# VH-VL binders against q0atu2: the designs that were tried, part 40

Target 1, 119 residues: q0atu2
Amino acid sequence: MLDKKARIRTSREYRNVFEKGKRLSGRFLIIYYVENALDNNRFGFITNKKIGMAVIRNRIKRQLRAIVREYQGQVKNKHDIVLVARAGIGKSSFEGMEKDYIAIMKKAGLFARNANKID

## First folded at step 16 (VH-VL)

Design cc36
Fold by OpenDDE, fold request of step 18:
Order: structure tokens, then C-alpha cells, then sequence
Structure cc36 (fold): chain C 119 residues (1-119), chain A 119 residues (1-119), chain B 106 residues (1-106)
């Protein structure tokens, strides 16, 4: 799992990202991101009941965490980033989610210049 | 069970102010953001702004930044919208609407409050 | 601002007809929401995230689209469907709605 220091944990922290951050939409994901005052990045994950039952939501979060962990070392520092799962994400493969994440993060300019990403 | 109940119709003179209330029930008031939307007679929907009831943080449509003031009282589960310097053009039905802030759709609406401005 | 343009503004149809409403965004957006409003009533969420039906919405409603073009379709219009429909975007502030499409009896 993600290190505790790499997690957005409180409602206030989440909503700060929503209120102060930028927003970009992908095919399966929406990302909100804002600079933080830390030396590390923090990630948050949002799902709702429209995604599906708790089992599905938990699966989606697990998959998104796995994707984030894979690429977290390549993300520009000092950002709070919230991944919002769109309604159709449950129909997507893990590969599809990963591609969407990479695409949207690139669009946001959040990957480091020397990032070695899986295309 | 989830409901938004707005205050009654208002008739105001030009130059006066009006404060519309929106009382929420059936859910945790601070768990969702609250939108305000205007609809002039025979016209479409126009977004005014939203509030985070937990903190009072607001965001406005630039068009209404000097017209509307949105507030919330957690102790009474009530959101408010005050309109100042009323003009005939402000005549409209005003709606409060609950949202999941991350997704931006408004899933529960108040019944609307007609504000009529006439000399 | 992202402008939302619906077509047509008014649509006359009969029960049983296939009805299609389009919403065009002035710039590319991620998804579209749709609302139904009947006279004297508040809007009701109909479709969220482009193609998903809100709870209680009949299966005859559907949504699709991407980029700048989105559609709401009623496969077989029923008496209860005569209303005004609005599209809405949340990709950028201010939030904006289409001007509405009134579906009326032919």
C-alpha cells in the first residue's frame, strides 16, 4: 500500500484539493491536483455508490492504488492528487485504467521530465 | 427521504435584498456541497455558485459575484442565498441543489423559490 | 465560459416516437449530465456521466457522446416524457447548462 505520508486522509485535505486545485477529465478518471507545502506527494481516491457495490468500489480503489504506486516515483513532487473514479470505470480493464491514468497525468504535466512510463 | 425545502415566494421592491433558505434533511448536511441555480421566467437554468457547508467556502459564477451571497449554517442544516440590490432582471425561481462535489451532477433539488422584483 | 448549445430548442413528437436531443459544447469536455424539468417543478437528474441513468429513470432513456457532441435519446416517447431537457457540464467554471429542449406533443 501507499505510505501513510503519501495518502490524503482527511475530508478537509480532500476538499482542499477540490476547491483549490485544477481538474482534468479522462475516460475513466477525473484528477484533481494542487501543490502542497510538503516535500512529498499525497494521493486520494474517490468513488461513490454509482460505481457499484462496496466490493466493486473497493476493487476499483485497490486497482487505482496499484497504478499510483507503480508510477508515484515519476510524479512531480509537492502535489496533492485526487483520483475520482467515473461511473464507467467498473467496465474497464486494469490496463485501460492504467492507460487513462498515464494519459491524464501527462496532460496535467505531473510526470517528471525523466519519467519512464509504460505506454 | 433526502429533501431540500426552500423558503416561500418573495415579492420585493427594486434596490432591496432578499435571503432565501434551503433546509436539508435525510442526509449529513456537510457531506455534500450545495449549489444555487437561477431560472428566469420561461428561461433556462443558470448556475450561481456553490458552498461547502462544512467550512463555508464558496465559489461563484462571476456574473453573480456582486449579486449573490451564499452561506450555510451547519447547526440548522440550512443553506442560504442572499440577493442584494434587486432589479427586475433578478425575478426568477431560485433553486438549491445538492451535489457530490467530485462529479458535479445535482441529484436532489429544492422545490424552488420564486423571487419577484417589481416597483 | 463553455457554452452549451442544444438542438433543437423545441421538438414536437408523438407517443412512441424516437426522440434525439443533441448538446454541443464550445470546447471538449469529459462528460455530460442531463436533467428533465416539467412545468412548475424543479429539474430532475436524468442522466449522469454522459450515459448512466439516475435511479428510477426508465430504460427508454439513454445518453452518449464525447468531446463536444453529446446526445440524449428516448427510444419510445411516453406521455410522461413531455418536458424540457437540459444538458450540463462540470469541466470548467462557471458551470453551464444548455438552453433547454422542450419536448411537446405533436
Amino acid sequence: as target 1 above (119 residues)
Amino acid sequence: QVQLVQSGAEVKKPGSSVKVSCKASGYTFTSNYMHWVRQAPGQGLEWIGWINPETGYTRYNQKFKDKATITADESTNTAYMELSSLRSEDTAVYYCARTDEWYGYMDVWGQGTLVTVSS
Amino acid sequence: DIQMTQSPSTLSASVGDRVTITCSASSSIGYMHWYQQKPGKAPKLLIYDTSYLESGVPARFSGSGSGTEFTLTISSLQPDDFATYYCQQFDDYPLTFGQGTKVEVK
Scores: ipSAE 0.916, ipTM 0.950, lowest interface PAE 0.5, mean pLDDT 96
Fold by OpenDDE, look of step 17:
Structure cc36 (fold): chain C 119 residues (1-119), chain A 119 residues (1-119), chain B 106 residues (1-106)
Amino acid sequence: as target 1 above (119 residues)
Amino acid sequence: QVQLVQSGAEVKKPGSSVKVSCKASGYTFTSNYMHWVRQAPGQGLEWIGWINPETGYTRYNQKFKDKATITADESTNTAYMELSSLRSEDTAVYYCARTDEWYGYMDVWGQGTLVTVSS
Amino acid sequence: DIQMTQSPSTLSASVGDRVTITCSASSSIGYMHWYQQKPGKAPKLLIYDTSYLESGVPARFSGSGSGTEFTLTISSLQPDDFATYYCQQFDDYPLTFGQGTKVEVK
């Protein structure tokens, strides 16, 4: 699990990212990201009932958290980043999600220049 | 049942102002953003802007930034849109529409309010 | 702005026909949403995230596409389907709609 300080926790924090941040769409995910005034990154995760039942949504969140946790050390610092799971993500494998995340983050320029990422 | 009920039709003179209301029911008013969309007679849909009812934060289509003012009253679950300096070109049906801001589609619409501007 | 161009603007068809409406975006977008609007009524969400039907929408409706080209298909047109259809994007501000496709009786 992500550290508490690495989590977006409040509705205000989430919506600040939505309102002030940039947006990029991937195959299964959309990311919103904005610089924060902290010295660390914070991540948020959005799912809705259209993805599936609570069990499915929780699984998706768990998987996305795992992906984010694995690569968080390679993400440029001082960003709030929200991952929005789109309807089709339920049909995706973990590897597919990971690939999509990496692709979007690269496109956003959020990985460090020397980041060792999977192509 | 989730429902948006808008105020009645308006007939206005050029140069005047009009304020349309949109009352929400059946859900937590602050849990969704509220869009305003206009439709001129026989024309398509144009996005005007949205409001975060929780904070009052708004974002406008630049085309309408000097035309429309969107507000919300949490205590009455009502969103408002005021149009100023009305011209004949502002004649249209105006809709409020609920959205989950993260997904960008409008799943519940008001019935629309016709605003007619004529000399 | 991302311009959305629908084709055709008007479509005459008969009950039972297969109907296809296209929406072209001026730049690549992630997802397309579709709405149905009948005269004197508010738009109704039909399809979201390119290919997923909103609750209550008949299975004869479907959506597909990617990049800049998206389609809405009605496999077998029913009397209740005569309406105007709009595509919509939220990849960038301002939100934009297609100009609409009116499906009318032949």
Scores: ipSAE 0.882, ipTM 0.949, lowest interface PAE 0.6, mean pLDDT 95
Fold by OpenDDE, fold request of step 18:
Structure cc36 (fold): chain C 119 residues (1-119), chain A 119 residues (1-119), chain B 106 residues (1-106)
Amino acid sequence: as target 1 above (119 residues)
Amino acid sequence: QVQLVQSGAEVKKPGSSVKVSCKASGYTFTSNYMHWVRQAPGQGLEWIGWINPETGYTRYNQKFKDKATITADESTNTAYMELSSLRSEDTAVYYCARTDEWYGYMDVWGQGTLVTVSS
Amino acid sequence: DIQMTQSPSTLSASVGDRVTITCSASSSIGYMHWYQQKPGKAPKLLIYDTSYLESGVPARFSGSGSGTEFTLTISSLQPDDFATYYCQQFDDYPLTFGQGTKVEVK
C-alpha cells in the first residue's frame, strides 16, 4: 500500500492538482501533475461510474496503486500526480495499464534520469 | 433528477451589464464544476470559462476574460455569470453546464438564457 | 488554441442512411466528446471519451478516432437524429468545440 504521506487525500488537494497542474493523456489514463512543496510525491486516483460498478472501479484503483507503488521510487520528487482512469481502462489488462502509465510518465518527464524498470 | 435552471431572457442596452443565474438541483452543487458556454445566433458553441463552486476558483477563455465574471453561491446552489460593457455582438444564448472536472464533458445543461443587446 | 474542424458543415441525408461526421483537431488530443443539439434546445451529451455512449443514447450512434481525427457515425439515421452535432476537446485550454455539423433531411 502507498504510504499515507504519499497519497492525495482531500478534495482540495485533488482539485489543486487539476487547477494548477499540467495534463497529459494516454491510452487509458490521463495524468495531472504539479510540483508540491513537500519532500515527497503524492499520488491520487480518479475513477467514475462510467468505468463500471464499484467493484470494477475498486479493482482499477487497486491495480493503478500497484503500478504506482512499483515505480514510485523512480519518479522525480516533489510532485502531486493524479491518475484519471478513462472509460476504456476496464478493458485493459494490468500490463496494458502499466505500459500506459510508463508511457505517460515518460512523456511528462517525471521519471528520474537513471530510472530502471521502465523499458 | 439533476437539473440546471437558468434565469430568463434579458434585453439590454449597449454599455450595460447583465447577470445570468444558474440554479442547480438534484446533486451536490460543489461536487462538480460549472461551465458557461455561449452560442451566438446561428453559430456554434464557445467556451467562456468554468468555476469550482466549492472555492470560487475560476478559469476563463482569454477571449472572455474582460467580458465575463463567473461566480457561485454554495448556499443557494447557484452559479452566476455577469457580462459587462455589453455590445451587440454579445447577443447570444448563454448556457451553464455541469461537468466532472476530470473528464471534461458537460453532461447536464441549463436551458439557456438569451441575452439580447440592442439600442 | 486547439482548433476543431468538423466535416461537413451541413449534411443532407435520408432516414436509414449511414451518416459519418468527422472532427479534426489542430493538434493531437486524447479524447473527443460529441454533443447533439436541436433547434431551440440546449446541447445534449451524446458520446464521451471518443467512443462511449451517454446513457439513453441509441446504439446506432458510435464514435471512434485518435490523434487528430475523430468520427461520429450514425449507422441508420432516424427521424429523431436530424440535429446539429458538435465535437469538443478538453485536452487544452481554452476548451473548444467544432463549428458544428447540421444533419438535415434530404
Scores: ipSAE 0.922, ipTM 0.954, lowest interface PAE 0.5, mean pLDDT 96
Fold by OpenDDE, last read:
Structure cc36 (fold): chain C 119 residues (1-119), chain A 119 residues (1-119), chain B 106 residues (1-106)
Amino acid sequence: as target 1 above (119 residues)
Amino acid sequence: QVQLVQSGAEVKKPGSSVKVSCKASGYTFTSNYMHWVRQAPGQGLEWIGWINPETGYTRYNQKFKDKATITADESTNTAYMELSSLRSEDTAVYYCARTDEWYGYMDVWGQGTLVTVSS
Amino acid sequence: DIQMTQSPSTLSASVGDRVTITCSASSSIGYMHWYQQKPGKAPKLLIYDTSYLESGVPARFSGSGSGTEFTLTISSLQPDDFATYYCQQFDDYPLTFGQGTKVEVK
């Protein structure tokens, strides 16, 4: 599980990222990201009922949190980042999600220059 | 049942202003953003802007930044759009439409409000 | 702005026909949404996220595409399908719609 301080927790925080952040679309995910005034990154996760039942949504969130946690140390500091799970993500493998996340984050330039990323 | 009900048709003179209302029901008003879209006679759809009903934060199409003012009243679950300095070119049907801000599709629409501007 | 261009603007077809509408974006986008509008009525969400049918939409509708090219297909046109269809992007502001494709009776 992500550290408590590494989580976006309030609706206001989420919508701040939406309203003021940048947006990039991937195959299964959309990320919104904006600089924050903290010393750490915060991550948020969005799903809706179109993804599937609660069990599915919870699984997706667990998987996304695991992915984010894995690469957390390689993300440039002082960002709020929201991962939005799109409808098709339920059909994706964990590896597919991870690949998509990495691709989007690279495109966004959010990984540190010396980050050891999975090819 | 989720529903958006707009105010009735308006006939206005050039230079005047009009304020269209959109009353939401069947869901938590502040849980979704509200779009406004116009459609001139025989023409396509044009996005005007959206509002976060929870905070009043708005974003406009640059084309309409000096034309439209979007507001919301949480106490009455009503979104508003005011058009100023009306011209004949502003003649159109105006729609409010609900969205999940993270996904960007408009899943519920008002019935539309015809605004006619003529001398 | 991301311009959305639909083809064709008007399409004449008969009941039972396979109908394909194309929407081209001026730049690459992630997902396309589609709406159906009948005369005197508000638009109705038809397809979201490129290929997923909104609740209540018949299975004869389908969507596909990626990058700059997206399509809406009606496998077998029904009388209820004669309408104008619009594509919409949410990748960048301002949000933009295609100019519409009117599907009319041949």
Scores: ipSAE 0.916, ipTM 0.950, lowest interface PAE 0.5, mean pLDDT 96
Fold by ESMFold2, fold request of step 18:
Structure cc36 (fold): chain C 119 residues (1-119), chain A 119 residues (1-119), chain B 106 residues (1-106)
Amino acid sequence: as target 1 above (119 residues)
Amino acid sequence: QVQLVQSGAEVKKPGSSVKVSCKASGYTFTSNYMHWVRQAPGQGLEWIGWINPETGYTRYNQKFKDKATITADESTNTAYMELSSLRSEDTAVYYCARTDEWYGYMDVWGQGTLVTVSS
Amino acid sequence: DIQMTQSPSTLSASVGDRVTITCSASSSIGYMHWYQQKPGKAPKLLIYDTSYLESGVPARFSGSGSGTEFTLTISSLQPDDFATYYCQQFDDYPLTFGQGTKVEVK
């Protein structure tokens, strides 16, 4: 689970990202992102009933949280980021979701420069 | 059961204004954003803007930002669009449409309101 | 603005025909929505996220595509399918629709 301060919690916080942010589409995900006024990043997750039943939607959210947790140290600070599950995500493997997340975050320029540099 | 019911057709003179209403039923009004879409006679669909019905925050197609004013009243579950300084080229059918803001499809449409501008 | 160009503008077809409508975007987009509109009626969501059918839409409808080129296919046209079809993008503002494709009786 993400730390409490790294979570987008309220409807208003989510909708601020939609209303003020940029968006990019990947194969299984859409991301919305906007700079925030904090020292840290916050992450949110969106599914809807077109994705599947509640158990399927909850599984997808858990998988996405695990992916975000794995890479959160490489993300540029001061962003609110919402991951939106596309209709096809239920057919993806965890690895497929992970690859898509990495690609779309790189395209958005949200990974810090030199984050994976060998020193 | 989900419905959007719009106000009736209007015939207006050039220079006047009109306010079209869109009453929602069968769902929680603030759970979805509302679009307004224009269709001139014999022509295609043109996006005007959307509103967050919870807060009143709007986004407009720049083409319409000086023509249309979108509002919402949570207490009556009604969205409104006002057109100002009407001209003959504003003659069109105007639709409200519910959206899932994160996905951008319009899954429920009002029946449309014909606004005719003529002397 | 992302311009959406549908082809053809008008298509004459008979019941039983396979109908294909294309939608070309002026720049790469992530996914496409499709609507059906009958005369005097509001548009109706048909396909969302490129290839997924809205509830109640017959299985003869399908969608595909990526990048700048998207298609809507009706595998065997039925009388209920004579209508105008619109594609819609939500990748960038302003939201735009294609100009429409009217499918009419041959």
Scores: ipSAE 0.860, ipTM 0.927, lowest interface PAE 0.6, mean pLDDT 92

Design cc36
Fold by ESMFold2, fold request of step 18:
Structure cc36 (fold): chain C 119 residues (1-119), chain A 119 residues (1-119), chain B 106 residues (1-106)
Amino acid sequence: as target 1 above (119 residues)
Amino acid sequence: QVQLVQSGAEVKKPGSSVKVSCKASGYTFTSNYMHWVRQAPGQGLEWIGWINPETGYTRYNQKFKDKATITADESTNTAYMELSSLRSEDTAVYYCARTDEWYGYMDVWGQGTLVTVSS
Amino acid sequence: DIQMTQSPSTLSASVGDRVTITCSASSSIGYMHWYQQKPGKAPKLLIYDTSYLESGVPARFSGSGSGTEFTLTISSLQPDDFATYYCQQFDDYPLTFGQGTKVEVK
């Protein structure tokens, strides 16, 4: 699990990322991101009922948390980042989601300068 | 049932203003952002802006930033759009539409309010 | 601004025809939403995220595309399908719609 301080918790915290942040669409994900005033990153996860039933949505969130946890050390600090599951995410493998996340985060410039050493 | 019910048609003179209302029912008003969209006679759809009904925070299409003012009143579950300094070009049907802010589609629409600016 | 151009602007078709509507974006976008609007009525969400049908939308509707080119297809046109169709993006500000495609009888 992500540390409690690395979690976006409240509706207002999430909505700040939507209202003030940038967005970038990948194959299975959309990310929204904005600089924060903290020393650390915070991550949030969005699914909706169009994705599937609660069991499916919870599985998707668990998979996305695992991906974020794996790469969190490579993410530039001081960002709030919300991962939004697109409608097609249920057709993706874990590896597919992971590759999409890496590609989006690189495109957004959110990985540190040595991000090419993720593998 | 989720509904958005708009105020009735308006006939206005050039130079005046109009305030269109959009009353939400069947869901928690603050759980979704609200868009406003216009449709001039015989023309397509044009986005005006959105509001966070919890806080009143807005974002506008640059084209309308000096023409439209979007507000919301949580106590009555009602969003409003005011058009100022009306001109004949402002004649249109104006729609409110509910959105999930993270996904960007408009899943529920009001019936529309015709605003006619003449004479 | 991302401009959305629909083709054709008007399409005459008969019940049973396969109908294809194209939406071209001025720059690459990640997804497209589609709406159906009947005369005197508000638009209604038809397809979200390029290819996924809104609840209650018949299976004869489908969507596809990527980059700058997106399509809405009706596999066998029914009487209820005569309407105007709009594409919409919100990949970037401002939110924009295509100019519409009117599908009419005959």
Scores: ipSAE 0.851, ipTM 0.927, lowest interface PAE 0.6, mean pLDDT 93
Fold by ESMFold2, look of step 17:
Parts: sequence; C-alpha cells; structure tokens
Structure cc36 (fold): chain C 119 residues (1-119), chain A 119 residues (1-119), chain B 106 residues (1-106)
Amino acid sequence: as target 1 above (119 residues)
Amino acid sequence: QVQLVQSGAEVKKPGSSVKVSCKASGYTFTSNYMHWVRQAPGQGLEWIGWINPETGYTRYNQKFKDKATITADESTNTAYMELSSLRSEDTAVYYCARTDEWYGYMDVWGQGTLVTVSS
Amino acid sequence: DIQMTQSPSTLSASVGDRVTITCSASSSIGYMHWYQQKPGKAPKLLIYDTSYLESGVPARFSGSGSGTEFTLTISSLQPDDFATYYCQQFDDYPLTFGQGTKVEVK
C-alpha cells in the first residue's frame, strides 16, 4: 500500500500530469510524468473499461501499486507519475508488468543514478 | 446515447471570424477532453487542439495557435472553436471529437461543420 | 512533428479481396489508432492501440505493427468497407494523422 503522501488524489492533480508532463509507452503501460513542487514523489493509476471488468481493473491497479511500492525508493524525487494500463495488460503476468515498469522508468530517466541493478 | 451535435454550415468573407459549436450529450461533459480536427475539401485530417472542459485549459497544434480559439461552457455541455482572420485556405469541414486523454483515441465525433470562406 | 505516411494513397479493390494498408511513422511510436471515413461523414474509430477492434467492428478487420511500421488489414473486403482509412498517433505533439488511404471499387 502506498503512503498517503505518495498518492495523486484528485482529478485536477491527475490532469496536471497529462497536461504538463511527458509520456512514454511500454508494452503494457504508458507512463506520464512531470516534476512537482513537493519533496516527494506521487503516483497515480489509470484503467478504463476497454481493458476489462471492474474485478480485472481492480486487480491490475493492485498489482501496479505493489510494483510501484517495491521500487519507489529508486525513483528520483519530486515527480508526479501516472501509470496507464494499456489494452493488452489483462494478458500480462505480474512479472511482465514489473519488467515493463522497470524498462520504461529507466528509459524515462526516473530511476536514481546509483540504482546499479536497474537496466 | 453519447453524441456530439455541431452547429450548421457557415459562409464567411475573408477577414471575418466564425464560431463553431459542439453540443455534447449522453455522458458527463467534463469526463473527457474535446478535440477539434480540420479536413479541407478532398484532403486529410489535421489536428487543431484540445480542451479540458472542466477547467478550460487548452493545447494547440502550433500551426493553428494564432488561428483557432477553443473554449467550453460546462453549463450547456458545449465546446466552441472560433477561427479568426479567415482566409480562403481555411475552407474546410471542422469536427469536434471526444477523447479519453490518457489513451488518445477519438471515440465519438461530431457530424462536422462546413466553413466556406469566399469573397 | 511525427509524420505518418500511408501506403497506398488509393487502392482499387473488389469485394472479397484482401486489403492491406500500411502506415509508416517518421520516428518510433508505441501504438497506432485507425479510423474509417465514408464520404460526407465523420471519421469513425476502427482500431485502437494497434490491434484492438472498437466495439461493433467486424472481425475481418485487424491491425498490427510496432516501431515505425503499422498495418491495417481487411481479410475479405465487403461493400461497406469502401471508404478512406486514416492512421493516427499521439505519442508526441502535435497529434498527427496519416494522409489517408482511399479504398475504392475496381
């Protein structure tokens, strides 16, 4: 479970990331990210009905939150980051989502410089 | 039923302005961004810009930044696009289209508004 | 700007033909959307996220591709499929469409 401070909470906060941020696409995820004015990172999660029913969408969000929590210490501070589930994510495994997240966060330059195990 | 209904065709003189309306129904107006797209006679599609109808915040294709002004009125569920300083090359069909901002596809389109600019 | 070049620009085909339309991007993109447009009508979303059919789209339509090369395929052309098809990206601003591929009666 992510700390309350590490959550993007409102529609306005989410839309700020879309409106002002950059985006990158991975196999199962799209990330949007923008620098914030805080001392910490915040994460948001987006699914839609095209990826599945509510049970599936909730499972995916739960899995993505677990992945983010596992790697949050490696993320450069002062960023708002929204993870958007692509239509194909329902066919992925937890490990597939995890590897995709690592790859796309590395491509975005969002992992800290001393994260030697992160490609 | 989700639909976008646009205002009727316009015939304008060079140098004048036109304001095209796009009335949304069948969904929560602020839940989606609205795009405007141009199609000159016999030509392809060109993106003009989008609006966040909740806040009025806009983003434009640089090509149209000094030509088009996009607004929205939440109280009437209507988006607008105003074209200024009309020239003959502005003759086109103008479409509004709804999108989920995170996914970037336009799932509902208005019927189009023909704007003809002639002396 | 990411330029989207469709091939061919015009295609003459008969009912029953297999039709393939390509969309080439000037730089690598994550996915592609496709629209169908009939004369005098607005475009209609056909395929989203490269390969997923919008609700109500017949199974004879399919999409594929990655990187800079994407395709739309109609496995057996039907009379309702004579139209112009557009690809679209939104990986970067500005949002861009391909120039269109008109599929017309041979």
Scores: ipSAE 0.844, ipTM 0.922, lowest interface PAE 0.6, mean pLDDT 92
Fold by ESMFold2, last read:
Structure cc36 (fold): chain C 119 residues (1-119), chain A 119 residues (1-119), chain B 106 residues (1-106)
Amino acid sequence: as target 1 above (119 residues)
Amino acid sequence: QVQLVQSGAEVKKPGSSVKVSCKASGYTFTSNYMHWVRQAPGQGLEWIGWINPETGYTRYNQKFKDKATITADESTNTAYMELSSLRSEDTAVYYCARTDEWYGYMDVWGQGTLVTVSS
Amino acid sequence: DIQMTQSPSTLSASVGDRVTITCSASSSIGYMHWYQQKPGKAPKLLIYDTSYLESGVPARFSGSGSGTEFTLTISSLQPDDFATYYCQQFDDYPLTFGQGTKVEVK
């Protein structure tokens, strides 16, 4: 699980990322991101009912949290980042989600440049 | 279950203003952003802006920034759009539409309000 | 502004025809939404996130595309399908729609 201080917790915190941030689409994910005024990153996760039943949505969120935990040390600090599951994500493998996350985070410039060990 | 019911048609003189209402029911009003879209007679759809109904924060298409004012009243579950300094080219059907902010599609629409501006 | 150009603007077709509507974006976008609008009615969400059907939309509708080119296809046109269709993006501000494609009886 992500540490409590690394979580976007409230509706207002989430909506600040939507209202003030940038967005970038991958195959299975959309990320929204904005600089925050903290010393750390915070992550949020969004699914909706079009993704599937609650069991499926909960599985997707768990998988995305696991991916974020794995790579969080490579993320530039002081960002609020919301991962939004696209409609097709339920058909992806864990590895597919992970690859997509890495690609869109690199494209957003949120990982270190030339971070070969991430790929 | 989810419904957006708009106020009735208006006939206005040039130079006047009009305020269109959009009453939401069947869901938690603050759980979704509300958008306004116009459609001039025989024309396509044109985005005006959105409101966060929880905070009143708005974003506008620059084309309509000085023409439209979007507000919301949580106590009555109603969004409003006011058009100022009406001209004949403002004659259109005006729709409210609900979105999930993270996914950006308009899943529920009001029935539309015809605003006719004539001398 | 991301401009969305639909082709054709008007399409004359018969029941049973395969109908394809193209939406071209002026810059690359991640996904496309499609709406159906019948005369005197509000638009109705038809396809979201490029290829996913909204609840209650018949399986004869499909969507595809990526980058700057997206399509809506009706595999076998039915009487209920004569309408105007709009594509929509919200990859960047402002939110924009295509100009519409009117599908009318031949």
Scores: ipSAE 0.829, ipTM 0.917, lowest interface PAE 0.7, mean pLDDT 92
Fold by ESMFold2, last read:
Structure cc36 (fold): chain C 119 residues (1-119), chain A 119 residues (1-119), chain B 106 residues (1-106)
Amino acid sequence: as target 1 above (119 residues)
Amino acid sequence: QVQLVQSGAEVKKPGSSVKVSCKASGYTFTSNYMHWVRQAPGQGLEWIGWINPETGYTRYNQKFKDKATITADESTNTAYMELSSLRSEDTAVYYCARTDEWYGYMDVWGQGTLVTVSS
Amino acid sequence: DIQMTQSPSTLSASVGDRVTITCSASSSIGYMHWYQQKPGKAPKLLIYDTSYLESGVPARFSGSGSGTEFTLTISSLQPDDFATYYCQQFDDYPLTFGQGTKVEVK
């Protein structure tokens, strides 16, 4: 689960990311991202009814939150980032979503180099 | 039933302006962004721009930035597009279309408004 | 701007034919939306996210593709399917449509 400070919470906050941010599409995900005025990152998650029934949409959001939590320490700070589930995401495994997230975040230039990386 | 009903056809002289309306019903007007799309006679579709009807924030195709002004009135559930300094090449059918902003498909369209510019 | 080029521009076909329409993007895009438009009518969303049918669209329609090449297929053309078809990208601004493919009776 993400800390409250790391969550995009309001419609206004979500729409700011859409309106002012950049967009990249992966196989199962689309990300929108914009620099914020905070010291930390915030993450949001979008599904719609075309994805599936509520139980499916909730499972996908839980899986995406888990992926984001696992990699959040590698993400450059000061960004609001919205993960949008594509229509085909219900056919993906957790590993498939994870690989897609990593690829998209690399393309966006949102991963910082780890301070603990061995040279 | 979700509907977008546009104002009627207009015949205008070069140099004048026109304001096309798009009245929404059957859904919460501010829950979706609204696109405007033009189609010259016998031609394809061109995107003009979109509006966030809650805040009035817009994005335009650069081609139309000095030609079109998109507005919305939440109190009447109506979006508007004004075309200024009309020329004969502005003759077209103009559509409003509802979108889920995160996914970018236009799932509901108005019936279209023919604007004819002739001397 | 991402240019969308449809092929063919016009296609003559008979009821029962298998029809394939191609949409080529000038750069790689993540997915494609498709619209059907009949004369004097507004466009109608047909396929979203490359391959998913909008509600009420017959199963004879299908979509596929990735990268720069996307297709719309009608497995057995019906009288209701004579129309113009447009692809649309949402990867980058401005949003762009293909120039259209008119499917007409042979």
Scores: ipSAE 0.844, ipTM 0.921, lowest interface PAE 0.6, mean pLDDT 92
Fold by OpenDDE, last read:
Structure cc36 (fold): chain C 119 residues (1-119), chain A 119 residues (1-119), chain B 106 residues (1-106)
Amino acid sequence: as target 1 above (119 residues)
Amino acid sequence: QVQLVQSGAEVKKPGSSVKVSCKASGYTFTSNYMHWVRQAPGQGLEWIGWINPETGYTRYNQKFKDKATITADESTNTAYMELSSLRSEDTAVYYCARTDEWYGYMDVWGQGTLVTVSS
Amino acid sequence: DIQMTQSPSTLSASVGDRVTITCSASSSIGYMHWYQQKPGKAPKLLIYDTSYLESGVPARFSGSGSGTEFTLTISSLQPDDFATYYCQQFDDYPLTFGQGTKVEVK
């Protein structure tokens, strides 16, 4: 689980990222990201019923949190980042999700310069 | 059942203004963003802008930034679009459409409001 | 702006025909949405996220594509399918639609 301070928690915080942030699409994910005025990054996760039942959505969120947690130390600081799970993500493997996340984050330039990523 | 009901057809003189309403029912009004889209006679669809009904935050197509004003009233579950300085070129059917802001498809549409501008 | 061009603008087909509509984007996008509109009616969401059918949409409809090229396919055209179809992108502002493809009776 992500630390409390590393989580986007309120609807207002989420929608601020949507309204003010940049957007990039991946194979299974869309990321919205915006600079914040904090000393840390915050992550949010979005799913909807089109992905599947609650059990599926919760699984997807759990997997995405695990991925984010694994790489959070390599992400450029002072960002709010929301991961949006698209309909097809339910058919992807964990490795596929991880690969997509890495690809999108690299494209967004959100990894630190010294980050070591697996491609 | 989710439904959007728009105000009736309008006939206006050039230079005047018109305000179209879109009343939402069957869902929590503030849980979704609302788009406005126009369609000139025999033409395609053109995006005008969206509003966050919770806060009133809006985003416009630059083409319509001086033409359209989008507002929302949470107390009545109603979104509004006001068109100013009407010209014949503004003659069109105007639609409100609900969206999940994170996904960007418009899953519920109003029935449309014809605005006719003629001298 | 991301311009989207549909092809063809109009096509004539018969019941039972396989129909393919193409939407080309001026730049690479992640997903395409499709709408169906009948005369005098509001558009209806048909396909979202490139290839997923909205609830209630018949299985004869399908979508595919990536990058700048996307397609909507009707495997066997039915009388209820004669309409105008629009593609839509949400990758960048302003949101844009294709100019539409009218599917009419041959």
Scores: ipSAE 0.919, ipTM 0.952, lowest interface PAE 0.5, mean pLDDT 96

